# Designs tried in a protein design chat: VHH binders against Salicylate/benzoate carboxyl methyltransferase (BSMT1). Part 17

Target 1, 379 residues: Salicylate/benzoate carboxyl methyltransferase (BSMT1), of Arabidopsis thaliana (Mouse-ear cress) (q6xmi3)
Amino acid sequence: MDPRFINTIPSLRYDDDKCDDEYAFVKALCMSGGDGANSYSANSRLQKKVLSMAKPVLVRNTEEMMMNLDFPTYIKVAELGCSSGQNSFLAIFEIINTINVLCQHVNKNSPEIDCCLNDLPENDFNTTFKFVPFFNKELMITNKSSCFVYGAPGSFYSRLFSRNSLHLIHSSYALHWLSKVPEKLENNKGNLYITSSSPQSAYKAYLNQFQKDFTMFLRLRSEEIVSNGRMVLTFIGRNTLNDPLYRDCCHFWTLLSNSLRDLVFEGLVSESKLDAFNMPFYDPNVQELKEVIQKEGSFEINELESHGFDLGHYYEEDDFEAGRNEANGIRAVSEPMLIAHFGEEIIDTLFDKYAYHVTQHANCRNKTTVSLVVSLTKK
Short names: E, the ipSAE of ESMFold2; O, the ipSAE of OpenDDE; V2, 0.75 times the mean of E and O plus 0.25 times the DockQ between their complexes.

## First folded at step 1 (VHH)

Design d14 (framework vhh_7d4b_2)
Fold by ESMFold2-Fast, scan of step 1:
Structure d14 (fold): chain B 379 residues (1-379), chain A 126 residues (1-126)
Amino acid sequence: as target 1 above (379 residues)
Amino acid sequence: QVQLVESGGGVVQPGRSLRLSCAASGFTFSSYAMGWYRQAPGKQRELVASISSSGGSTNYADSVKGRFTISRDNSKNTMYLQMNSLKPEDTAVYYCARDFPYYSGKYWSEDYMDVWGQGTQVTVSS
């Protein structure tokens, strides 16, 4: 240990290298790269729907940022957890369009815009960069402008950008992924995540890990963003404040657990492997987000909103198609992790079972899923 | 003071027309997308129509498509809803609401609207 690090911040210090390595491995395993059907048909539809819900908040904050910074001639935007392919550009397009329309409306010159796409080093940045010429062609047609695109590989639980360089940060459905699986989940056997049958200690373990991760994220972003810069974040979340084990959105992991249990009964997966598998995931409520943000202290909350919709079923009238689409979505984000833990041989059978269970769940569903949208201003 | 005031509601028989107006004050009206919402007693509030800040783009609920027309006059800080071929199912309190600067309709929530009028009653009764 270098003596200088002993005095840095002992009570808040993590083993950052080990946490980042575990997070990088886990998140890389949760993402599908390339031009495959799982990435486009499942993830693209989900990301587009999530952006549609967050768009008014994103647009408002982009315009207020421009006005409060007195129309800078240069803007640097970061998309954190950008994934791969066309999905990386959905929010970036809305941001650039908003800036250009606002500047024309108030008779100001449009800024030069740098767009930094961030994900883990294992992310398929090459597929994303191959899309840049098509994106700039569309941008020229719609906005008579272009942008400069850069990759920023690394965990957003580490420093990614130079001090006071970013004007706008966006992240959609990335921050519910934890840096690592929480410790002390031995008493949550057979569950991939928190369920109504989980002990309170499992909830406490997940909440503690989320609080540490989100606090670290905010501290790191506070160094990189300019004063009066904006951040817009969208989470899978929950509305419940009174019962910490009740989850509005928990069916994803429950159905996956049920599908894995089917494979245990068929002798394709060992019970011990199922018991050892936990999702590095957390669905916060508005109060939990507010408490972390206020305690960390670098940002003012502008808007904190909860939106209910049927995450896997809102656009499909056919329950069978809705089941397949939700299964494809969960497969896209979980398949690499499942392959690493259980092996490739079970995956097709697992997601056939998952699609069936989703279809059965859709027929008895009486609750919507919850997304939380928060917008922040750097103090 | 930021304010929206609706007018033009009333009681009409099925098949007739009404025109609603929303007068805006206290903000730069031309910078904001606007919408009309309605709420019947005991039912959830729903989007009727929305219009972009310039008036160049409009969106409508499927139930009113072809019957209702949204428009705006930025010089008068006023938004309108022309309601033709009214049906008993159109009976509701109609609310004017502000958004900024774009509104797409299908996946947008009323939770994104930050300023609301007090509402104007429309009753379509035989």
Scores: ipSAE 0.000, ipTM 0.134, lowest interface PAE 18.6, mean pLDDT 77

Design d15 (framework vhh_8h63_2)
Fold by ESMFold2-Fast, scan of step 1:
Structure d15 (fold): chain B 379 residues (1-379), chain A 124 residues (1-124)
Amino acid sequence: as target 1 above (379 residues)
Amino acid sequence: ELQLVESGGGLVQAGGSLTVSCAASGFTFSTYAMGWSRQAPGKERELVAGISSGGSTYYADTVKGRFTISRDNAKNTLYLQMNSLKPEDTAMYYCAVKYRLGYTSSWGPEYDYWGQGTQVTVSG
């Protein structure tokens, strides 16, 4: 049978002893794009909101890149962690539009543009590539131009592009995912991530892993980007500077933890299984980003800003529907990791509990999400 | 085609023991949660025990400490070992599967498929 269908066969057993953190991470990242038409609309709305917050920074850096490189006739753009379908093209469209509008304004010819879409090999690149003709038709209508699209499968914690080939790198809501679950989390029992009840050692373990991963990312991108090239990165982040255990956002991991605790109470999940489960995730603050960037040393910081938005604007008026939409989104990104660790039998009940918690905790529906936007110039 | 066939019911004296069995076919038995429910005349169906594909168990307060649910994935068979039987345990016993993967907020009545049942009668 075709390998793509093997994981959908109920008789195929997942062996907990053979599951490693890297495999679970790969599966989790591949699910981030969502499964169906009903969740696609909600995911597209959120991605458009995230892009709208970063858009002024992205536009300015795209314009400054073109001017500082003296309007090159060829531009190579990378979208890192591109996901699948139409969402892969949201930032790419803004970049191409910005270049074409600027070139028209200064009476220069628009460059040829190569757009490199990067995600893990398990990502559905075929769905994305099927969208390319429609994207180019839209570009022809709006900008009288087209672009060339190709895939760059692989982890952005490895080399992806030839030396000094990229002019602009963009990544949105991808770098908060760590290469692996940190070591030394055995004292963070009952928590999927950092909470107010976590030991200081859990914070240090997560921070250490983030520092290693982000340093590696910057070093690898520094080899691939041209001098005076630009990089714009958006993170799920936090505003807290004083108490590292206090999180401004990430209620989604707290609600998931609470839902799993309910299943422990009901005897459907063992306490030891819950204690062993940790998310490969980190929400940095502005100081942590600055320290890593400055220490690695290849990039100048142009802008580093914190942006909040109210999640209540994206919830349905019906409380139950809002809970189901949130549950479906978190399920899409976390389900493969949850199945690997807990088994598939708990998943429907888990996300029923999750949806219920969203409806019962109105403050979660009106909680702000913090995004950090950083723009960098290659020295 | 999904099929559940119960056996092992019968007449038992109060304080006695009995094991009922369920032979499952037409689906990948090892990946599904299984359960046992019972129904006495004039009463609603009650879930008495459940077992996940991973082996986690649930018992109703009425049978906890007396009944043991188990599964043999190699034989596609579900078991309910009943000890210290009481006249109140007299009922038709049904094997059940959650045909859809995963659990809901309760073990019952949210099961999708039930067998034909096997009668257990406890005499005083």
Scores: ipSAE 0.000, ipTM 0.101, lowest interface PAE 23.4, mean pLDDT 76

Design d16 (framework vhh_sonelokimab_d1)
Fold by ESMFold2-Fast, scan of step 1:
Structure d16 (fold): chain B 379 residues (1-379), chain A 126 residues (1-126)
Amino acid sequence: as target 1 above (379 residues)
Amino acid sequence: DVQLVESGGGLVQPGGSLRLSCAASGFTFSSYAVGWFRQAPGKEREFIGAISWSGGSTYYAVSEKGRFTISRDNSKNTLYLQMNSLRPEDTAVYYCAAQKYSLGRYTFSEDEYDYWGQGTLVTVSS
């Protein structure tokens, strides 16, 4: 008998090992890996790249927070826009490890740590919570500590936590999503987002919505975080300061637009439906972030860094495979919005078209994504 | 820069024991689940066992239970496979593998592993 087939049968594994924890763990992993396994895998690679880039900033701010708060016996951490299963724990692991290593070096006991995972109510928190016992078992062995995990369902454009309760806030690749589609996009027909062909009015509409949303976010977090608490945020952004229509190879929405235009040509989507669809997305630059933060006034900027990533480099094994991997990633973040507007019947065909368009773009040597990392201290 | 290097293979008599080692470099070994696979001549690779990033959880192929023990030493960035009561059918190239992502998805599925060593030959004679 092929051992791979033996290992896919939970009842056979349970009989062999007679371990309830082992069986429960395997079952939980199978469930969390089920729906959108390719999207989850691709998203996990991206989240790792993003965290690796932000890790030095996250580590420094975690250490400085502990020192400036004089090593509290209790820490409450929030992960905002936590999304998928195990990915929710990547930054949390780094935070817990940093705290424990620092406490050991200064001969202090590690605090008890509450980890609050935030995403919209429709997020599959149950899959994430099923991972918690395994995470804590592993954490006890490596760090001789555990954490308590709570869900905080809701938009981070609303209050999520009690006043003055959070010590550290982390958010990765979430704040580039706007609370709503901007007003005044009538002259940006056929474009899902800002492109070189967009009118200046489209740029102003997106910028105004981002300024309003990020200001609200900062104000709300300022009520929930303790003085001298830290916040580390990572955005999809851009490096350009002087040309508002130039985006640093930000092609996600252009390729999606091209894919939808193919469906219009094939009679599967109406032109009026395409013209009415706009992404609630914004890629800020360093100056735009700095201006909002300074104007809102609750936080001091500790660090603000720009990093370039070539998304294509970790998907270049095969052009078609790279196209499918990128399509799966964009599908994971956009599918609910697309279903709401266009209906579910077009989704598979749409992302087949998207994968094809990625293969045509895969040979662009300057296919990059810009990430902005900002760390803040609550005044 | 990820590298996995197996060692400890060789010729052993039926009923004998052998310990394989896998030295890891170029990644944070302590954050990754790692495992052992083997491939006999003319056959597909088969799963032997996997161990979680902390070493606290292990997962074995049913056919290897009780004969093989997987362990790790995170301070030395090394994975081990203790093989007991070896049989001629255990003759294979043994591969060390590391998972695609950190923090604890140990699994029997070959598709979840991205990094592989060159393998070490174990021959159980005659």
Scores: ipSAE 0.000, ipTM 0.400, lowest interface PAE 13.7, mean pLDDT 79

## First folded at step 2 (VHH; from b07 with D50A T59Y; framework vhh_5c3l_4)

Design e01 (at its last look DockQ between E and O 0.70; V2 from the best seeds 0.00; counts 0 for: pae E 3.5 > 2)
Fold by ESMFold2, look of step 2:
Structure e01 (fold): chain B 379 residues (1-379), chain A 125 residues (1-125)
Amino acid sequence: as target 1 above (379 residues)
Amino acid sequence: QVQLQESGGGLVQPGGSLRLSCAASGFTFSSYAMSWVRQAPGKGLEVVSAISGSGGSTYYADSVKGRFTISRDNAKNTLYLQMNSLKPEDTAVYYCAKGPRYSSSWYKLGEFDYRGPGTQVTVSS
């Protein structure tokens, strides 16, 4: 046994009546990770919540794909924007388990499965790859199936796979990241993203970049996915409001902007540095997603679901604990960009300010942030 | 058009308390740091306190630290100054002042974009 995993990997099974923390493998994966002092953190809890929310859609689409393709003996699956660590395998496990359960029920042999983990070349794939032998050992014991794991380095805004080779694509909380910061943001100073005081030109710039990026993503994936193959995509999005600029006071980029402005007020960050920093991010609503998919034309929408979003509130946590949890989560996704732009010196102070602001705004009305799950079939 | 209107001044005995308010309109209040400045009879402006747009950071002049508390309510577009343990030296017209968005230099130097008409505070037995 790998010393990092001793006594931590019991058997796993899918069950719609149970929450994700009852899956022994998933729980052990979250607890026994090798990323130091925060191996079981708010980041791990968020990823479990996101998968639990998307799981019914993922399971249904995996089952339907297998049936529509008449139970192929070989399946190639991709996880796009997999990041690093053991959470890269959460959706892969659900996919494999679904296939194995279905094949058993219809008395068919399980297919050989290739699992391609994609992220940018700079991603720490090695942390994830070190877990692969243990994952495969556990998978063979619990699911009696084979799984071959490969890295696919590159931007998902470029070609990643050979033509007509993929059967199923999963991506979670990755596609809201834009290929680049939108152009023409000169009138949005002091804000790293859209806020209620932003000009319409800021909204148009972000929307235009998202439309270009997501259209390109769909066209590229359509060349790589087999006919009747599927995608399940999860976005951080926003609810459908008549004001496209509205973001509530608890919006995570608004809170980060406020925190940076506090540091400018204190003289720890220069005003010009703040004004030059913008998030390459977009939180679409349902209609914006539908429009891009329908105009691009390669995919049919199977499901599109909207779910509530909560970065920090798990079980009976108080407002201060929730504030610390959200700060840790936002820090994990934003710190590399923040260090590159502002330097490491201010990061601890910045997220102390962020956590404080989360606690001061815990009961905000009219929250805009949602999680959007969409499933697609290649025509 | 930026508008700032102070209220809550008055006559108080030494050791007493007052709470000043400033109603703001004509700009996005939460985007701007705010300050209280005061002017004693025949003297120049003195910075009393300042607060960041979010309310997460504050500044106090040494002469008022521990006695005065600045706060803001961004939902009501209102700035406050709680003044405790008042001294005769605190007698002045108190002005609500709006700075540029978030720069640190303006409030430390007694600079500002706009101020209100002021409210009189008189500390005397």
Scores: ipSAE 0.343, ipTM 0.777, lowest interface PAE 3.5, mean pLDDT 82
Fold by ESMFold2-Fast, scan of step 5:
Structure e01 (fold): chain B 379 residues (1-379), chain A 125 residues (1-125)
Amino acid sequence: as target 1 above (379 residues)
Amino acid sequence: QVQLQESGGGLVQPGGSLRLSCAASGFTFSSYAMSWVRQAPGKGLEVVSAISGSGGSTYYADSVKGRFTISRDNAKNTLYLQMNSLKPEDTAVYYCAKGPRYSSSWYKLGEFDYRGPGTQVTVSS
């Protein structure tokens, strides 16, 4: 199967025109915010698409966890990098539904479930917590159950949970973000990330930082998760094994760099500020993930899958609306870092330029991105 | 820590038979699907056969169906491939490979995350 067409499988689709209990519930959560204009943002659509891709792995690991732990009466779940609003509950709903359906099939009582939502302290947890009563109301209707929701503010590159307390950890599109910008990038001036023109030293700097960060993440989670507990992680990644400078997602950062160069040309950003800006990002391949996991040693790999998919909507050459959708997606993930470095004043103009550059590069073959889904069992 | 070591390769005449073995260590052997993957001169990697952790499910490529049999001895941490009615086009380096614990696509090439050093099989007169 061509990974660009993952939505040919009905179980991997999120369809706004279809009414089933699961998608109706997600739609209801979007409405609880009281603002219909914000119900289906580009970021919300992306999160739903990424979850639909990982859903079979998440469901399977949730079922196997329950069976291997002999149906415990209490489960503690963590969503790492949970974001805000209703999107925080998409994976949690799938997990709870999977547990309840499985318990019913094997004639066991459903466990009490604690759901811990983790993101940095600056995340809008209050908006997310306002959805909790609505979420529990819908769970009672669909599953005749409820859950207890807690916030765990802090970096997942630090301890977040008590020792040996978590049963299931989920993280979607968070771990490709590094704890910090790598050191020794002075020879990569003008580039926000790795490109074909980057020196080998830039690749080594990014790989080294990723290895340190992911190793730390695994060590910390190993202390917090029970034996036979499960972890399901989704990364932006790459399929290339031999050429470290080839990147499936590099056009995102190249177009952002081109947009920033336009602002330098217009006198709105200094050249020195652009040269000092690097994305704290890394797109690993399957071999790099395996090596870190095996070297750290606390987890067994259950599954490691590579999926290609198109991050854009319907994307046509010289389509301005497609460019705006791409710009909104990149803005959602990069805006806090850009504000911290360049200031708030340039952001709207920057993403207007980004949308324009997307339309001019419509024939870029790198419209398809690679996602890696890995599931792990604690030894 | 994961170690896979193949044996049993060699030279055989067309129509002959060979039995390959793979000794595995460094992981819970019975929990993982295993496969035999081959690479013929000038060609890419091909999964010729795969077997689930329990041994209850097997896969065979169309090129080897009815001629090859995969099996495993979980008590000995050993994987086997019985190769019958060998053809010159079966000439390849044969690799033992470690697969997933659980996956609906468990027999596909992309599922196999560790390979042994390989053993050469040559089918010639």
Scores: ipSAE 0.000, ipTM 0.087, lowest interface PAE 26.2, mean pLDDT 79
Fold by OpenDDE, look of step 2:
Structure e01 (fold): chain B 379 residues (1-379), chain A 125 residues (1-125)
Amino acid sequence: as target 1 above (379 residues)
Amino acid sequence: QVQLQESGGGLVQPGGSLRLSCAASGFTFSSYAMSWVRQAPGKGLEVVSAISGSGGSTYYADSVKGRFTISRDNAKNTLYLQMNSLKPEDTAVYYCAKGPRYSSSWYKLGEFDYRGPGTQVTVSS
């Protein structure tokens, strides 16, 4: 047994010694629940698009997995960071369909499939589980098959599954969230995240936290995944290699920072509160991602793709609507954290400002943000 | 060292227009709210207009609302004040001012940590 795994116990790794405020913040690392106008379920179009973009990689890796495992009779699949709503099932649906189609082509029986949906305990799992009947119905229609759906509450930075029990892991737009705000983050005043005006120390702090978290993630998953099992992971990343501080003018955290600074100007938010708030987030570039994977050593990289990032200047008729849609999307992923720190009273105004700032940067063509899709095979 | 330098002032007839500029250096310009303040002869300092670091929020004194427009170009580290429909009452030295850190609504209170040397605006027939 790998000595690295001797003390791996399922845990939310909430250090009891963390200040009440830190704990509250960590608990708020969930997406907006429910099915309301501001919910993640209602404002996850981007995530859906990203899943569609990653589908070819997912399909290929699913097929290869099945072949390499010699068409097992049982498959366990995990969706890590599933959030809430229908999107939680999109990847699983594609995986199951891929397996069924492949099995039919080679005249093999389809496996029984366990599907585990993972997120933080505070996630709105109820909303997600309400869709299970619909999901099963669709599976029956398309494949005359079903899967068993389970919840796996917990941080994916902790143990979630038994050893050598998982065959395939999918995670989309979840792993760019860190386990905590980086330590020693100083002098990043007025910004929620890294900007060109941030000190180098801020970048280093964020990178260090990312390296720690993602390394831990890989180690944990290596214990849980069978040999030749696979992971397909999608990150928000960046395409910049030369300047680690550089983010384009339309970066969503930059715009949010700008919005908060406006509220400070208006006297609605204190500057001290703004300075104290940083996002537990990191957008790695390709090199940083590769380095962590290679250094950890448990997985082989099969594919690594970079795709353009668009927060939803979709088919909207006007810039205002586009701005609002983007604002809603960002709100859905950040509102709980913001409320925990700033209070609920300023949230509507804040995202009105956000929408405004989106419209002011409508001409921004050179975006630094990308989607990174990586497929891994357990050694 | 923080430096602010105003330009664009001069003599104009009532109803005329001027555009003031302020060149800033020595600090992260986009991180600070900026303001225009003016001092008329025999009067105290008056905040004319202010703008947030991002430019998303603005303030105008009642006396200049609808006539003056404050703006900024953060890429150029420059603050602007477009003054239209100028009145004799607008005659003053106009200063570019930087706000302090950790203060909300400092522009309303006239609290500045740094001010430029000023530019004279004279509105006269």
Scores: ipSAE 0.574, ipTM 0.864, lowest interface PAE 0.7, mean pLDDT 89
ESMFold2 (binder alone), look of step 2: mean pLDDT 84; pTM 0.865

